# VH-VL binders against Adapter SH3BGRL (SH3BGRL), part 1

No score or structure here was measured in a lab: all are predicted.

Target 1, 113 residues: Adapter SH3BGRL (SH3BGRL), of Homo sapiens (Human) (o75368)
Amino acid sequence: VIRVYIASSSGSTAIKKKQQDVLGFLEANKIGFEEKDIAANEENRKWMRENVPENSRPATGYPLPPQIFNESQYRGDYDAFFEARENNAVYAFLGLTAPPGSKEAEVQAKQQA
Structure headers, positions and changes below count from the first letter of each chain, unless a header shows other numbers; antibody chains are not in Kabat numbers.
ipSAE, averaged over its two directions, is called F for ESMFold2-Fast, E for ESMFold2 and O for OpenDDE. V2 adds 0.75 times the mean of E and O to 0.25 times the DockQ between the complexes of E and O.
Where letters were taken out, [cut] stands.
Atom coordinates printed by the task and the answers are left out, and those that the model quotes come from them; centres of patches stay.

## First folded at step 1 (VH-VL)

Design d01 (framework fv_diridavumab)
Fold by ESMFold2-Fast, scan of step 1:
Structure d01 (fold): chain C 113 residues (1-113), chain A 121 residues (1-121), chain B 111 residues (1-111)
Amino acid sequence: as target 1 above (113 residues)
Amino acid sequence: EVQLVESGAEVKKPGSSVKVSCKASGGTFSSYAISWVRQAPGQGPEWMGGIIPIFGTAKYAPKFQGRVTITADDFAGTVYMELSSLRSEDTAMYYCARDLYYGSGSYFDYWGKGTTVTVSS
Amino acid sequence: QSVLTQPPSVSAAPGQKVTISCSGSSSNIGNNYVSWYQQLPGTAPKLLIYDNNKRPSGIPDRFSGSKSGTSATLGITGLQTGDEANYYCGTWDSSLSAYVVFGGGTKLTVL
């Protein structure tokens, strides 16, 4: 299952917009997911910090939401999600098989031809 | 550079409240937690609580729960600590400190210079 | 009143080495990272060691940290008069009300 670490309470308009972009995409495409709130839940903050790979962390401070996982496997942050969306590779980005007839499945079929 | 600038010394009467401010600069405000740590004369540091400003999430040490409130003002880039129902035992130096992230890896890499709060009649 | 136990004082001459211990329990040192702080008279504490044994930029290598079980140790070699200060260990307590705890402090006197 796709898990999106978000902050239910944030003073950052940018963070709120990025979170809604990710969640809205998943909902619109009928991709099941769980929200993991890091604003109110210390266990979620700790888990997220420990499981975002070092090469994906900022030089200083903590990783900012949204952060995306498939089960316990790190998939990426908003920028990675946005690039995957631009490249019609969101299912691959999420670690999922693109559904038959999807735009991504069509792209993958063309690449293998 | 990282700077945590605290408000000036306070002298308060027992039963009153004090509100100390900590202005964070150098990229600190949006990427770190800010904690409040006090130190009474001749004693070791005592963690009071902290906040993650960008999330507005605060946590308090059990000893101070109900008397302390920590808030953040995103516009001012400032964290506040308000301590109510003051007693003479609250006479101490109050520090704000940058906390990398709450949890098992927590540590304080930069400290404000401290605000002296004296509670006297 | 401290959760972590440190010796009240240690002393040694310039050029010698000292170790400062910090004893806790499984809910704090045993399960979490330890940090160490130096406090010179009249100043705020300064981070010396984090994540048990790592030094921040600007801290000389004569300061070292280690952790074994529920105890941690700060080592200082090549003692200098400027090292005379109070030293505090700190960690996270994983008990029901997780929070930061500090040791009671150790006063280092250099001769």
Scores: ipSAE 0.179, ipTM 0.700, lowest interface PAE 4.1, mean pLDDT 84

Design d02 (framework fv_diridavumab)
Fold by ESMFold2-Fast, scan of step 1:
Structure d02 (fold): chain C 113 residues (1-113), chain A 121 residues (1-121), chain B 111 residues (1-111)
Amino acid sequence: as target 1 above (113 residues)
Amino acid sequence: EVQLVESGAEVKKPGSSVKVSCKASGGTFSDYAISWVRQAPGQGPEWMGGIIPIFGTAKYAPKFQGRVTITADDFAGTVYMELSSLRSEDTAMYYCAREGYDFWSGYMDVWGKGTTVTVSS
Amino acid sequence: QSVLTQPPSVSAAPGQKVTISCSGSSSNIGNNYVSWYQQLPGTAPKLLIYDNNKRPSGIPDRFSGSKSGTSATLGITGLQTGDEANYYCGTWDSSLSGYVVFGGGTKLTVL
């Protein structure tokens, strides 16, 4: 299952927009996901911080939401999601199989041919 | 080099309130918790509370619960500390300070220069 | 009153070593990381040590920290006249939903 670490309360409009963009994509494409709120839950903050790989951490040491996992496997932050979306590779980014007839499935088919 | 810029000195009468601001210069509050620490003349530092500006989540020290309010603007560019029902014992230097590397790390790695608040009749 | 106990003063000559103790309880030092701050007259506190024994960039290795049980120690070797200052320990106290507590301070005199 896809898990998205988000902050339910944030003073950052950029973070709110990024969260809405990720969650909106998942909802629109009927991809099941679980929200993990780091604003209200200290254990969610701790788990997220410990499980984001070192090479994906900012200089501050604390990863900012949204952060995306498939089960316990790190998939990426908003920038990685955005790039995957631009390249029609979101399902691969999430560790999922693209549905038949999608643009991503068509791109994958062309590459395999 | 990031710096925390605090608002200017205040002179207040007993019973009034004071609101001090703290703004990041050469850096950002987006990834940090910001604490407020005061120090009365000749005494050690006393933690009042802190906030994670991007989440709007604040914590207060028990001594100040109900009298201190810590807030941040919508863009996490400025943090405020408001202390109400002022007494002469509230005369102190008030510092804002950035918490190190993680939210609620409990240590402060960058400090403002301090704002003097004097409470007198 | 200060929650953490420090000696009010310590003194030594240049080039010597001093240690400053900080004593707490299980709810603070016993379960949490300790930090240390240097404060010169008229200035804001400056972080010397965090997470018990780590130094921020720019802090010389003459400064060291350690923690054992409910007590922590700041060590300063190769003492210099510029080290004359007040020193404070700090940590979380896990009681009452959590808050930061500081020691009462130790005045270091170098002569």
Scores: ipSAE 0.030, ipTM 0.635, lowest interface PAE 5.8, mean pLDDT 85

Design d03 (framework fv_diridavumab; at its last look DockQ between E and O 0.64; V2 from the best seeds 0.00; counts 0 for: pae E 9.0 > 2)
Fold by OpenDDE, look of step 2:
Structure d03 (fold): chain C 113 residues (1-113), chain A 119 residues (1-119), chain B 111 residues (1-111)
Amino acid sequence: as target 1 above (113 residues)
Amino acid sequence: EVQLVESGAEVKKPGSSVKVSCKASGGTFSSYAISWVRQAPGQGPEWMGGIIPILGIAKYAPKFQGRVTITADDFAGTVYMELSSLRSEDTAMYYCARDSSGWYEFDYWGKGTTVTVSS
Amino acid sequence: QSVLTQPPSVSAAPGQKVTISCSGSSSNIGNNYVSWYQQLPGTAPKLLIYENNKRPSGIPDRFSGSKSGTSATLGITGLQTGDEANYYCGTWDSSLSAYEVFGGGTKLTVL
């Protein structure tokens, strides 16, 4: 299951927008996901901090939501998501199989041919 | 260079409240956690609590839970610490400090604000 | 009384090496990064070591940190008179409600 770590209490318009973009995409594409609120749950907050890979952490400061995982596997932050979306590679980004007939699936099929 | 600028020294009566401010200069709080750490005379630092302003997440040490309130004004780039029900034991230097890594490792400190509680 | 235990004092002559220990438990040092701070008289603490053994910019390599199990150690080589200060270890404790904890401090005297 896809896990999206978010901060429900954030007053940042940018963060809110990014969170909604990710969640909205998952909902629209009927991709199952679990929302993990780091504001409401200290364990979520700690887990996210510890499991975002070092190379994906900011040089300083707290890793900012949304942070996306497939189960325990880190997939990326919003920028990574955005890039994947722009390239029609979100399923790959999420570590999921692209649905048959999708643009992503077609591209993958061509690459394997 | 990042600097944390705290409000001035305070002298308070027991039972009153004090509110200290911390403003970043030469930088922003951004995604950092700002903590309040106090130090009584002759003692070591004591973490009181902290806030990640951009996320609106505040956390308090158990000892101060219910008596301390930490808030942030994102527009002003200022974090506040209010301590209520003051007692003589609250006399200390109060520092704001910035978390450098998200693990409450404080890379920048204010100069400290002296709060004296006396009758 | 401090959650983290440090020796109250250490001393050495200039040029020598000193080590300062910091003892905790599984809920703090055991599971979390350790930081070290230097506090000169009349000043705010200064970060010396973070994430057990990393040095911030501007901190000389004379300062080193290590962690093993539930204990951490600060090493200072080539001791200088200017190193005379109080040193504190710090880490996150997750036993109850997670919070930052500091050691009781170690006064370093340069003889």
Scores: ipSAE 0.518, ipTM 0.858, lowest interface PAE 0.9, mean pLDDT 93
Fold by ESMFold2-Fast, scan of step 1:
Structure d03 (fold): chain C 113 residues (1-113), chain A 119 residues (1-119), chain B 111 residues (1-111)
Amino acid sequence: as target 1 above (113 residues)
Amino acid sequence: EVQLVESGAEVKKPGSSVKVSCKASGGTFSSYAISWVRQAPGQGPEWMGGIIPILGIAKYAPKFQGRVTITADDFAGTVYMELSSLRSEDTAMYYCARDSSGWYEFDYWGKGTTVTVSS
Amino acid sequence: QSVLTQPPSVSAAPGQKVTISCSGSSSNIGNNYVSWYQQLPGTAPKLLIYENNKRPSGIPDRFSGSKSGTSATLGITGLQTGDEANYYCGTWDSSLSAYEVFGGGTKLTVL
């Protein structure tokens, strides 16, 4: 299960847009996910901070949402998601099998041949 | 270089309120967690609460819930802590402290503001 | 009382080693990262150790941390007179819904 850590109370336009971009993509492609609101739940905030790998934490400040996990495995932040989307590699990025007939599925099949 | 500059010492009467400020210089502060930690004379530190301005999140320790309010002015780069219904037991040094962990590890501290509550 | 228990004082001579303990429970140290802070007289606390055993930039390797079960330990080797200070452990406590709970402190005397 895909888990997306978000902050519902953020006033940052950039953060709100990035959160909606990730959630909108998952919804549009019918990928099941859970929202983990770090603003409403302190355990979500703690877990996210501790489980974003040290080499993926920003040099300055708190790790900003959205942060993406598959189960407990860290997948990346918005920039990593955006890069994967540009490369038609979002399912691999999320640790999922691409849908049959997609460009990504075609690439994956050729790679395994 | 990061600096946290706190407002000057305060002397207050019981029942009044005090508002202490913490101005961040030398870098962006809105994406950091800023906490208020107090220390009574001869005692250990006590976490009061904190804020992460860019996320719109504030959290207060249960002991201070209802008496403390922490706010941020992003434009001024300043975090405020207001403590109401002051008692003599509130006499302490009040520190602001910054971290990137969301109030787990305080890597930069202000020099502290003395608040004395007496009649 | 503080939720985390530290000895009130420890002492040793220059060049020796000291160990400062911090005892908690499963809801705090047992389940969460531990930090250590040094407070010199008249100054604000300074972060010495974070995430149980990591040092911030500028902290010498004479300072070390460890955690086992519901207890944490700060080790200081090669003691110097400048190490004379109060030392506090800190952690999150899930039962109190608090992000930082501090120990009562240990006064280190180096004489």
Scores: ipSAE 0.435, ipTM 0.776, lowest interface PAE 1.9, mean pLDDT 86
Fold by ESMFold2, look of step 2:
Structure d03 (fold): chain C 113 residues (1-113), chain A 119 residues (1-119), chain B 111 residues (1-111)
Amino acid sequence: as target 1 above (113 residues)
Amino acid sequence: EVQLVESGAEVKKPGSSVKVSCKASGGTFSSYAISWVRQAPGQGPEWMGGIIPILGIAKYAPKFQGRVTITADDFAGTVYMELSSLRSEDTAMYYCARDSSGWYEFDYWGKGTTVTVSS
Amino acid sequence: QSVLTQPPSVSAAPGQKVTISCSGSSSNIGNNYVSWYQQLPGTAPKLLIYENNKRPSGIPDRFSGSKSGTSATLGITGLQTGDEANYYCGTWDSSLSAYEVFGGGTKLTVL
């Protein structure tokens, strides 16, 4: 299952938009996911910080939501998600198989053939 | 260079309130947690609470719950701490401190501001 | 009263080593990162050790930290007169209502 760490209490328009862009894409494509809110749940915030790889953490501060995992495997932040979507590679980015007949399945078939 | 500056020292009466500010400069204000820590003369530090401004998270030590409010103004780069129903035991040096790791490991401290509560 | 217990004072001669202990419980030191702070007279605390044993940039390697069970230790080797200060441990207490706690402090005297 895809897990998206978010802060429901964020006052940042940029963070809110990024979170909704990720969640909206998952909902629109019927991809199962769980929201993990770091605002009300300190254990979620602790887990997110412990599990974002060191090379994906900012030089100063802490990783900002959204942060995307498949189970416990880190997949990336918003920028990684955005790049995957630009390249029709979101299912691969999430560690999922693209549905038959999808644009991503079509692109993958072209790249392998 | 990161710098935290608290507002000036205050002398207050018991039962009143105090509001101190912490202006952050250098680095990205919104990416850090800011806490308030006080220290009575000759005593160890005491964490009062903290805020992560960009996330809107504020948390308070149980001892201060109901008396302390911590808020932030991202535009001004400023965090505020208001302590109400002051008692003589609240006389202390009050610091704002920055937590860069998210584990309440305070890597930058203001110089502190004194709040004196006397009747 | 402090949740974390430190000796009130320690002393040693220049060039020697000293250790400062910090005793807690499973809800704090046992499960959470420990930090150490140096406070020179009349100044704000300064971070010496984070994540149990890591040093911020600019902190000499003669300062070290370790943790075992519910106790943490700050070690200082090559003791200098400028090390005379109060030292505090800090950690997150996660029992029932999570919050940051500090030790009562240890005054280091360099004789």
Scores: ipSAE 0.197, ipTM 0.709, lowest interface PAE 4.5, mean pLDDT 85
ESMFold2 (binder alone), look of step 2: mean pLDDT 89; pTM 0.921
ESMFold2-Fast, scan of step 4: ipSAE 0.377; ipTM 0.738
ESMFold2, look of step 5: ipSAE 0.011; ipTM 0.574
ESMFold2 (binder alone), look of step 5: mean pLDDT 89; pTM 0.918
OpenDDE, look of step 5: ipSAE 0.369; ipTM 0.825

Design d04 (framework fv_diridavumab)
Fold by ESMFold2-Fast, scan of step 1:
Structure d04 (fold): chain C 113 residues (1-113), chain A 122 residues (1-122), chain B 111 residues (1-111)
Amino acid sequence: as target 1 above (113 residues)
Amino acid sequence: EVQLVESGAEVKKPGSSVKVSCKASGGTFSSYAISWVRQAPGQGPEWMGGIIPIFGTAKYAPKFQGRVTITADDFAGTVYMELSSLRSEDTAMYYCARGEYDILTGYYMDVWGKGTTVTVSS
Amino acid sequence: QSVLTQPPSVSAAPGQKVTISCSGSSSNIGNNYVSWYQQLPGTAPKLLIYDNNKRPSGIPDRFSGSKSGTSATLGITGLQTGDEANYYCGTWDTSLSAGWVFGGGTKLTVL
């Protein structure tokens, strides 16, 4: 299951837009996911902080939402998601099999040929 | 390296309110919490509350709840503390201090402002 | 009154060692990390120790911290006149609906 760590309240318009972009993509493509709110839930904030790899953190700060996991496996932040979307590789990015007939499925099929 | 720049000294009458600002210089508040800590003359520091600016989440010490409001202008990198219904015992130095991201459950304050003197006289 | 108890004062000669205690309960020191702050006259507090026993960059190793049960200790060796200051412990306290608490402070005098 895809889990997206988000902040339900934020003073940052950029964070809100990034969260909406990720959640909107998952909803539009009927990909099941769970929201994990870090603004109100300290256990979620702690788990996110502990499970985002060091090489994916800002140099002097903590990870900012949205942060994306498949089960307990870290997939990436918004920038990684955006790049995957630009490269038509979002299902691979999420650790999922692309739907049959999609552009990404065609790319995955060619990779195995 | 971040420095915290606080607004200038204030002299207020009992019953009024005061608003002190804290601005990040050389950095941002995006990954940090900001606490407000006051110190009355000859006394130890007293935590008033804190905010995580990127979330807009504020938490107040029970003693100050109802009188204190902490807000953030995340874009400008400024945090504010407003204390209302001032009394003579509110005369103190008011510090802002940067904490680890999770100061509301965190354990230390690493960067401090130089303090703003607030005097309440009748 | 302070939730965390410190001795009001401590004194020693230059070059000597002092320890400053900070006593609390299970709701604060017993279950949470302790930090220590130095406040020189006319200045803001400065972080000396965090996470019970860690030093920030720039703090000399003659400053040390420890925690046992519901008490914490700040140790200072090789005392210098420039160490004359107030010292405060701090931690999180769940019994106050979750909030930060500081000790009452200890005035260090270097004789």
Scores: ipSAE 0.028, ipTM 0.629, lowest interface PAE 5.6, mean pLDDT 83

Design d05 (framework fv_diridavumab)
Fold by ESMFold2-Fast, scan of step 1:
Structure d05 (fold): chain C 113 residues (1-113), chain A 120 residues (1-120), chain B 111 residues (1-111)
Amino acid sequence: as target 1 above (113 residues)
Amino acid sequence: EVQLVESGAEVKKPGSSVKVSCKASGGTFSNYAISWVRQAPGQGPEWMGGIIPIFGTAKYAPKFQGRVTITADDFAGTVYMELSSLRSEDTAMYYCAKDRGYSYGYFDYWGKGTTVTVSS
Amino acid sequence: QSVLTQPPSVSAAPGQKVTISCSGSSSNIGNNYVSWYQQLPGTAPKLLIYDNDKRPSGIPDRFSGSKSGTSATLGITGLQTGDEANYYCGTWDSSLSAYVVFGGGTKLTVL
């Protein structure tokens, strides 16, 4: 299942908008997911900190939400999600097969010649 | 390495307002959160609020909501804290502090503090 | 009153060890990382411990932190006269409006 690490108590409206963009996409496309709040839960913060790859961490050490996983596999941050969405490749980005009839399924079908 | 330089001491009358500044240097200013923490004589620290300059958003502690405003000027590398409707109980040392690695949680660099005295 | 409870004072002789407790609830210490600060007279607080048990560069290993349930502990071994200071714990409170909270402080006197 898709897990999205978010901060419900972030002082940043930009972070909040990015979180809503990710969650809204998943809801609109009926993709099952779990929210993992790092603002209130130390275990969620520790897990996210340990499982975001080193080359994806900012210089300050803490990765900023939203951070996206499929099960325990790191998929990316908001910038990676946004890029995938621009390229009509969100299902591939999430490690999922696009639903039949979707625009992404059409793109995937054309690439599997 | 980050250095925080606060404005000078203030003496104010009850009912007035005070605006304290904190100039940050070292590193990319917008990449870290700056909080304001005050300490009344003989008391422990009290978090007032903070701002993440890169996102332009401030968050305030419930006790200060409606009286405090925290703003940032990215060009000047400066964060401001304005406290209104001053009371004698607002007499304290006011610190700006840099959040270490999670917004509004841990403070690895502190200004030297600005004394604000509220008396008639 | 502070949200986090610390003993008002502790004392010990040079070379001894002390522990300073910090007690909270599930909405603060129970669900969030704890930090510790040292404040020498006339100075700003200095970060000693973050993320429950991590030391910033320059902090000697005589200082240690731990957390269990809704309580945290700062340990100081090999006490030196220069350790005489006020010590404060800090964390998030994740109730209806998340914000940073500090303990009331513990004055350490080195005899």
Scores: ipSAE 0.013, ipTM 0.591, lowest interface PAE 7.8, mean pLDDT 82

Design d06 (framework fv_diridavumab)
Fold by ESMFold2-Fast, scan of step 1:
Formats: C-alpha cells, structure tokens, sequence
Structure d06 (fold): chain C 113 residues (1-113), chain A 122 residues (1-122), chain B 111 residues (1-111)
C-alpha cells in the first residue's frame, strides 16, 4: 500500500499544489493509496519524521509534505516524484510493477537483466 | 541569523484581552514550529500552545483551551498569541520559542525570544 | 503547578559535581524524550540537553543527561560560578492530547 503523508491545511500554496499533483496522479492511474495527515495528527508527524532517511532530510528544520512510502519503505518527496514522472518511471519509483504493455513495463523488464 | 522578537510590554485590565506578536527571521518561519511559553514571577515555564506556520495548525495546552488563540501571518513572518478574559494570575513574562517539529517526539525549544511582559492590574 | 517534580535547590562548590533529578510518570517521562534548560537571572531559558542525553552545538560535555523509567537526571561536572542558574526539565505528556510540561525548577547555587 502506497502511503502519502500530507498536510490537510497549509498556508503554503506550493505544498498544496505538490500534494494535489501527487494525489491526482495516483487517482488518475487508479493506484491505491492511503493519506496520512500530518497537520492534524501528531503521531503521523512523528512517524514521518522518524522514517524519512537522514540523507533525505533538509539541512535545517523538518521534512515537508508530501512524503511518499510504500508500506514502511521510503520512496521519496515531491522532487523525487516529479523527476520519476518526467522520466516515465513512476511505478518503479513507487516500488510497483508498471501496467502490462506500458513503456515503463518494458524499461523495468530491461533493468532486471 | 536566527531571531525571535516579541512585541512590547502590555498593561491590561482584568477581563480584557491581549495580543502579543513574535516576528521570526533567519528561516525560522518556513522551517520550524513556534510555541508560546509563559513564566510568572518566581515560577517555572508553562507551555500555552504552538503553531506550525507552514501547516497553519495550532495546538493548545489544556489549561488555556478556550482562552488562547495562536495564529500565523505568512507575509509578515509573524506569529500571534491572543489571551482573553485576563486575570491577575496572567501577569507573566511571555516568550515565543522555536522547535524543529511540533510533535511528541522530543524536538525541544532550541531558540527563544527575549520575552515580553504582560501585567494585569485593576 | 508543575507536572514534573524537581528539588527546589541544590548547592555545590566550584569544581564539584552536582546532579538534578526530574520525576514524572509513564505518560510523560516514561514514554517521551526529556529536555533540560538553563535560565540565568533576567534571561530567557537556554537549551542544554535534548533527546534525554544529547547536547546542542556549543554546550560543553560537562553537562550530561540520562533517563531511567519515569525519572531523568541532569549532571554537571567541573562546576563553574557561571553555572549558577535555575534548571528546568521538560517533556511531552501523552495523556489525552499531547502537550508540553515543565518541571518546577531547581536553583543551583555555586558557592
């Protein structure tokens, strides 16, 4: 299961747009996911902070939403998602098998060689 | 350079409200949670509540629920704390303080403002 | 008024060691990280210890922290006159809704 840590309220237009972009992609492609709200839920904030790897954390402050996990495995932040999308590699980024017959499925098959 | 600057001292009548501001600089506003902590003369610190400005999410200590409101103004880079129904026991030094993350995991207050005095007198 | 219990005062001579205790319950110290703050007269509190035993940049290693069960301890070795201050422990209380609690404070006198 794909889990997306998001903030249900934010004064940041950038954060809101990034969250909408990630969630919209998952919905449009019928990829199942769970939203984990870090704005209202302190346990979700704690879990996200503790499970974002140190080398993926900002130099100062806290990791910002959206943050993407597959089960408990960290997949990346918005920048990583955006880059994966530009490279037609979103399913690999999420740790999922691309739909049969897609260009990404062909790329995944070749990478396994 | 990190700075947290509270607004000037206030003298208020019982039953009135006070609104204190905290101007945050040095990247604090966009990257940290900001809390309000007060200290009455001769007593220890008392946490009133905090806000994560970027998430526009505030949380309050049980003692102050219903009396305190904490808000953030992104464009001013300022956090506000409004305390209503003032009584003499609210006479204290009021600090704003930053925290890396406002949650229960133990990311404590690493930087404090100098504080502002609120005096409630009849 | 304070949820966490500290001794009101401790005293020691320059060069000596002192320990300050902080006692709580399972819902606060027992379940969460503990921080310690130093407050010199007329100043705002300053963070000394976080995550039970870690020091921020600029805090000398003669300050140390520890936690066991529902109690925490701040240790100060090689006492200096400049250490004379009030010391406060702080943590989260997880009961009902999480919120920050502080100890009542300990006044350290260095004679």
Amino acid sequence: as target 1 above (113 residues)
Amino acid sequence: EVQLVESGAEVKKPGSSVKVSCKASGGTFSSYAISWVRQAPGQGPEWMGGIIPIFDTAKYAPKFQGRVTITADDFAGTVYMELSSLRSEDTAMYYCARETYYDSSGYPFDYWGKGTTVTVSS
Amino acid sequence: QSVLTQPPSVSAAPGQKVTISCSGSSSNIGNNYVSWYQQLPGTAPKLLIYDNNKRPSGIPDRFSGSKSGTSATLGITGLQTGDEANYYCGTWDSSLNAYVVFGGGTKLTVL
Scores: ipSAE 0.129, ipTM 0.682, lowest interface PAE 4.5, mean pLDDT 84

Design d07 (framework fv_diridavumab)
Fold by ESMFold2-Fast, scan of step 1:
Structure d07 (fold): chain C 113 residues (1-113), chain A 119 residues (1-119), chain B 111 residues (1-111)
Amino acid sequence: as target 1 above (113 residues)
Amino acid sequence: EVQLVESGAEVKKPGSSVKVSCKASGGTFSSYAISWVRQAPGQGPEWMGGIIPIFGTAKYAPKFQGRVTITADDFAGTVYMELSSLRSEDTAMYYCARVDYGDYWFDPWGKGTTVTVSS
Amino acid sequence: QSVLTQPPSVSAAPGQKVTISCSGSSSNIGSNYVSWYQQLPGTAPKLLIYDNNKRPSGIPDRFSGSKSGTSATLGITGLQTGDEANYYCGTWDSSLSAYVVFGGGTKLTVL
């Protein structure tokens, strides 16, 4: 299952917009996901912090939302999601099978053959 | 535009601790990281550490690990930097500065707090 | 001491061009974006350049940046007396566990 670590209460307009962009895409495409609120839940904060790979952490502080996982596998942050969307590769980015008839489904089918 | 307002100058004795504050003006408490950067007289800046205020999560430069503590007060919209076991070499200007997620540049900067360690 | 190496001083006359170098290693400048800061006497550092060669709003285009290998350069054209300041480069160091490093600074004298 897709898990999106978000902060329900954030003073950052950029973080709010990035979260809405990710969640809106998942909802619009009928992709099931769980929200993991790190603003209200310390266990969610701890888990996200410990499971975002070292190479994906910023020089200052710890990873900020949104952070995207498929089960326990790290998929990426907003920038990774945005790049995947620009390249019409969001399903691959999420570790999912693209809908039939899409360009992305064609690429996935070739890789799995 | 966000401004960072730092506390006033401090004069401390060797072996004591100092706590400097940094408040985001306009009542905005940012989810962005706030870093502490010091500059000794005649020297370049050195990064001490940073915190994401909304989560209270701090990271420290190896040189300062064990001596520096960075905390956030979400109600006051203020970040603090406490440096313990002060030495004369800790005499410096102490700046707070904003760092956005995924970035490694500092903008804006606070005006700086002078800390003088003198016996 | 600083991790990144800059010349301690540079000087030029008004209207001239000056360049300030910043030398590092593969674990810092060689792998990561470089930023530059201007510090006028008695003031906090101010961001001049980020992501190697980009300017924040309000910074005139006579300031430019570049990066090649493990070195970066700040260029200032049309030099003005108000440019007299200390200039610092900064970047992330991958080998120091996500640690931010700065240069020792270059004092620019205009005269």
Scores: ipSAE 0.006, ipTM 0.559, lowest interface PAE 9.4, mean pLDDT 81

